# Designs tried in a protein design chat: VH-VL binders against Peptide methionine sulfoxide reductase B3, chloroplastic (MSRB3). Part 34

Target 1, 158 residues: Peptide methionine sulfoxide reductase B3, chloroplastic (MSRB3), of Oryza sativa subsp. japonica (Rice) (q6auk5)
Amino acid sequence: RGTAGRRRLQVVVAMSSSAPPPPPGSVQKSEEEWEAILSPEQFRILRLKGTEYPGTGEYDKLFAEGVYECAGCGTPLYKSSTKFNSGCGWPAFYEGFPGAIARTPDPDGRRIEITCAACGGHLGHVFKGEGFNTPTDERHCVNSISLKFIPASEDSKL
Below, E stands for the ipSAE of ESMFold2; O stands for the ipSAE of OpenDDE; V2 stands for 0.75 times the mean of E and O plus 0.25 times the DockQ between their complexes.

## First folded at step 19 (VH-VL; framework fv_bexmarilimab)

Design z5 (from y4 with heavy chain I36V M104F; at its last look DockQ between E and O 0.60; V2 from the best seeds 0.58)
Fold by ESMFold2, look of step 19:
Structure z5 (fold): chain C 158 residues (1-158), chain A 121 residues (1-121), chain B 108 residues (1-108)
Amino acid sequence: as target 1 above (158 residues)
Amino acid sequence: QVTLKESGPTLVKPTQTLTLTCSFSGFSLSTRGMAVGWIRQPPGKALEWLALIYWDDDKRYNPALKSRLTISKDTSKNQVVLTMTNMDPVDTATYYCAHSWEYFDYYFDYWGQGTLVTVSS
Amino acid sequence: EIVLTQSPGTLSLSPGERATLSCTASQSVRSQYLHWYQQKPGKAPKLLIYAASSLQSGVPSRFSGSGSGTDYTLTISSLQPEDFATYYCQQWYSYPYTFGQGTKLEIK
């Protein structure tokens, strides 16, 4: 509750994936507070639930070793080892850290929105049963602007 | 380049069943994320969504017309077929088929030229 | 069902003027699923703006969109003769998917 985003998240990204995620809803800010922290494009995607144009995202073709965290609150969301090439134009992950990803069906029941469980930041959508050769046959289709990549080493740069 | 074209009768009598075919090129309904919808527009009136079929054969119908509509696809022929039963003069409209890609925020990005269907006694 | 009400019904303007078209939803709609189409007489609709504010490829920069919740706006900053058309908003947020009744933009 309330103190999210401070030095705790820095420690979490430096440690193994066994660290527990922040509780759901534990990071809450007003719209004005988010606007003060986020770039205009981050706000459009994370808070207004927009979608970046396919093939344009910083992490679309990135496969370096590291961790992807929420660009809004710093919560670790995905390990690079779960990232795969979907060919669809957005970063794709087959699995997030336990408890880090919340799911909400769209009102028409076709797509399932995924959000950062801690702060509610919009990540994108998850698709099931598409036939990709991954352990879960799920595709977390995630906007690059919703993520911050933390590389495992300097040599993992592009 | 994506193109769609509607075909079928331009004049039907009340109570008859209308069958329209959407023939398209530049995409396939075997491709993940692809969808084709049907929209109609009575002369001088607003657009009305009718039905939608997805690549995985999931189907959606306007609930006001659901009892009268059937949508199907033939992926090998790049065709989508709409049938509408018990036609009435109020159903006189231009009928469009349109493409959508569900992975990038649903909208109809490519439309056929439309076909006017007149229902006349 | 979400009803989209467009205003004005008809808008008469001269070339070079600024056009402002309104779309009001009966219930809140996520801006991601609110779209605008342009339709010229005798032709099919053409996608203009998706997700409330994003321009479709090939659409001139004089077009812009804004809004959230229930209130959305399409703006043409300097009206050209070829912008004479009817404009429809559409939502794909909640089943069934609905269109507004249209705003006819007439060149004075």
Scores: ipSAE 0.572, ipTM 0.805, lowest interface PAE 2.0, mean pLDDT 89
Fold by OpenDDE, look of step 19:
Structure z5 (fold): chain C 158 residues (1-158), chain A 121 residues (1-121), chain B 108 residues (1-108)
Amino acid sequence: as target 1 above (158 residues)
Amino acid sequence: QVTLKESGPTLVKPTQTLTLTCSFSGFSLSTRGMAVGWIRQPPGKALEWLALIYWDDDKRYNPALKSRLTISKDTSKNQVVLTMTNMDPVDTATYYCAHSWEYFDYYFDYWGQGTLVTVSS
Amino acid sequence: EIVLTQSPGTLSLSPGERATLSCTASQSVRSQYLHWYQQKPGKAPKLLIYAASSLQSGVPSRFSGSGSGTDYTLTISSLQPEDFATYYCQQWYSYPYTFGQGTKLEIK
């Protein structure tokens, strides 16, 4: 009478520990180091706080499912589900990942600059109360050059 | 195509009020992000920003002239009006209205031809 | 207020030469808020460069802008006859918005 030992297949549910977003300021490079790794256009926008011409950005009209990362440091910034068509000529989001976006009021008292909290890379500006039908009525107006889109098929860990 | 045109009196007496109208086409101040500003230039002198009005009716004034300036818009007519009180000969200048964006970077990308206003007795 | 000082006041050059115009701010200005305008006699200013280094549509590639912080530069690589004009820098970083006093580029 052969006792067939039931091998309990322990399904190790690999809890894909989504690494918490890097803490603010966790990516520190000199401007020279940034210039060495970024394209001239990326450097102009991310580090010199330039602006992409409206309507020319790669992600202005992209609404595919995925995550937008900082083109500088790779930190996740926005979900595609938060993207909306604002008609302004740049990618628009109504919120970022928690802690991913730093805000700095401009001296003019009207605009608020948004940057990657991890590396300080310039993203654009956030506007409030413009009457958009979004959960927050905030418009994160972001340069496409400041972003890298990661399709959902590649972002299984977020 | 965006166009702007200034209109109003070309001669004003001292202490009188100047009223200038900027008529524009190719854009609307009902559109988010749009703004219209006024800039003046005395003959042979530099440019001086005077006032700005946004699509949401927010208004900005040159602090040095704020007490004398009023800017308003009529969106239905595509017009912006600038009023300047207590005019003085020193206010003799070409007055320009200009189009601007508030999204990302502010600049004056389109200008009217300007109107010369002379303040004289 | 932020004072923009342009230098030189007058620049006399010949066609084909390189022109370098300076704009110095009394305090640090974000480059995205520094712009250049060209003005010809009897005409309105024309936007030339926005955000310190971005060329306005229709502006020839011989024009370029650079700089950061307090120091900005407009460069014309090879002057053409139509480039002789007055150039103004302008900041939109701090209220009130201000212009430089201008640099007159004249033919030698």
Scores: ipSAE 0.568, ipTM 0.827, lowest interface PAE 1.0, mean pLDDT 92
ESMFold2 (binder alone), look of step 19: mean pLDDT 93; pTM 0.942

Design z6 (from r3 with heavy chain R32S W101S Y103S M104S, light chain R30S; at its last look DockQ between E and O 0.01; V2 from the best seeds 0.00; counts 0 for: pae O 8.6 > 2, placed apart)
Fold by ESMFold2, look of step 19:
Structure z6 (fold): chain C 158 residues (1-158), chain A 121 residues (1-121), chain B 108 residues (1-108)
Amino acid sequence: as target 1 above (158 residues)
Amino acid sequence: QVTLKESGPTLVKPTQTLTLTCSFSGFSLSTSGMAIGWIRQPPGKALEWLALIYWDDDKRYNPALKSRLTISKDTSKNQVVLTMTNMDPVDTATYYCAHSSESSDYYFDYWGQGTLVTVSS
Amino acid sequence: EIVLTQSPGTLSLSPGERATLSCTASQSVSSQYLHWYQQKPGKAPKLLIYGASSLQSGVPSRFSGSGSGTDYTLTISSLQPEDFATYYCQQWYSYPYTFGQGTKLEIK
């Protein structure tokens, strides 16, 4: 029927959005193994918990339809529909896929670190109660280099 | 585009209260994540952090000086005010205000030119 | 309180030489909160390196930073005349936020 293209697009997005996340810690590598696989900047951010300079990330101003995966392990983290313009200079999401995001308070108590639950890769921080007009009033402030964007499949583009 | 400038008296007597104003532009302190700090430097000596105020009005003070310091903001005027009581000749220093962001690992990326405050009787 | 101890206190070198500046913390610091500043006489400090190893925009590539835990290093691979200044490390890992005492890099 004429729904093959629509089914293909829907299956790609639905499979990403409905798949249970890998178990916490299910992707394990030594620091040396990560360093061999990741680019130097990916390693600095994902493993050493760095932050990219504001406004410089590949996905800062991207609002295309698709899924954002962990750049380290490929775990689906955010659906594009949860991305919003926070004006802060980093990709912002109001919600991750269920179970995909782990939270750990920073030592100074002001920020809450967010990591990929599967591999522990550093994503950035989550801020609550800022008054954004979004369903959760949370801002997952995420480094672009921690993410890999997978666009929704379209036969004309792929 | 981000600029900061310190203003206030350049000469105070011992025991007096110093009031310094940081006037800034290029950002709003009502914007989530923004912060302004104060740092001082005695002539020829090291930098010393004094105080910090966040966009949500959370305040942090150097514990060694906390009893003498008060920081406040007026977001509508783009100003932050630092008050330091009971000034002493050892407090002679250049005083800087500086911008930081909660989203950028808290480094001080933009600084004012500084104002030298001399405490002398 | 985390004390940052910089060494040497003064480093005398000629243009073209390599400078190595040390910052040692009294307790372990997460590298993302260890920063380096340059200060020239009569001027405000300028951020050079953030998160131990990342260059601030506009900073020449001859500057590099490294380290983790308690030991951090700023390296200038080939000194230029404008690099003779005082350098400070700073931590924002744990309250209160502290600076090192500085390393003065001066022309030999």
Scores: ipSAE 0.218, ipTM 0.709, lowest interface PAE 4.4, mean pLDDT 86
Fold by OpenDDE, look of step 19:
Structure z6 (fold): chain C 158 residues (1-158), chain A 121 residues (1-121), chain B 108 residues (1-108)
Amino acid sequence: as target 1 above (158 residues)
Amino acid sequence: QVTLKESGPTLVKPTQTLTLTCSFSGFSLSTSGMAIGWIRQPPGKALEWLALIYWDDDKRYNPALKSRLTISKDTSKNQVVLTMTNMDPVDTATYYCAHSSESSDYYFDYWGQGTLVTVSS
Amino acid sequence: EIVLTQSPGTLSLSPGERATLSCTASQSVSSQYLHWYQQKPGKAPKLLIYGASSLQSGVPSRFSGSGSGTDYTLTISSLQPEDFATYYCQQWYSYPYTFGQGTKLEIK
């Protein structure tokens, strides 16, 4: 159920080709439902695959201990321990939680889009082999607006 | 007949926590689709939505105030409680609780009379 | 958030006149989630119209609502003395839920 009014989705069962069943625990919402519960900026980024302006993201320069969740569905995506300063202008991580990040090559073949595996929300792009001194030498370049930071002190209360 | 009534302190000091109770009758929060919201109105100003709680204990908060707000329900007592921390004079307002329903396309069809809460040292 | 802007801020009319109140949304809102409330001094808001055009039970037929997308209107065909109040539009289409700033309808 969304944060706003539930729209009677006329489920036009478009027999669209059975997309593989979303992984267990997946969050499925219509775009209308997402629009009803997300902020305009969240919707723009997570659902319309927008990009925030470099250096403006809330989490670009944040290195506190905690977990980064999907701002859309709340699924844990990244540990703060995997965050590093890449200098790119967006939060950068060298690894996500296992199974949390989906990868899709861009049509141009130059970039690989990363999305939340649970809800399909757009996160950003992943780059490989750039020579960073990280365990994976991958850079998950993620929009801050796609994330929600949960401080470690708050997680310990759960 | 649906009725709602707000109760709680009418005077709160700055930095203190406000606790308001909405007592209602004529419906139950055990009924699917039912919801109760809180709305406030500073004197001479517009209405501002604060929080909403559904029959299934799903909750919504005004993002601007989320860190200060907690909404809860006691279905057996027909009560909804709103807490707001770190009160400031700017939070002086009439606070309303109101009934809503998913079956009613999400509007507030019944309101309490409101309670004026003044925040002052 | 969706900002609802009401106009005019104050409307001064005489009994018997037609009143037209505007509510403009910063983005498109589905009509089913646009509502109007009446508030008299010292009283709680009262639901007047829901879903842009549906009259709440007990509300006189002189009240009507219309509109779609970003533009909505409340109309009072012939003002009665009891109609002088503040009117608010409200949307439940997008989170967070928001109200307009209100239009005060006062007697001329």
Scores: ipSAE 0.011, ipTM 0.573, lowest interface PAE 8.6, mean pLDDT 91
ESMFold2 (binder alone), look of step 19: mean pLDDT 92; pTM 0.939

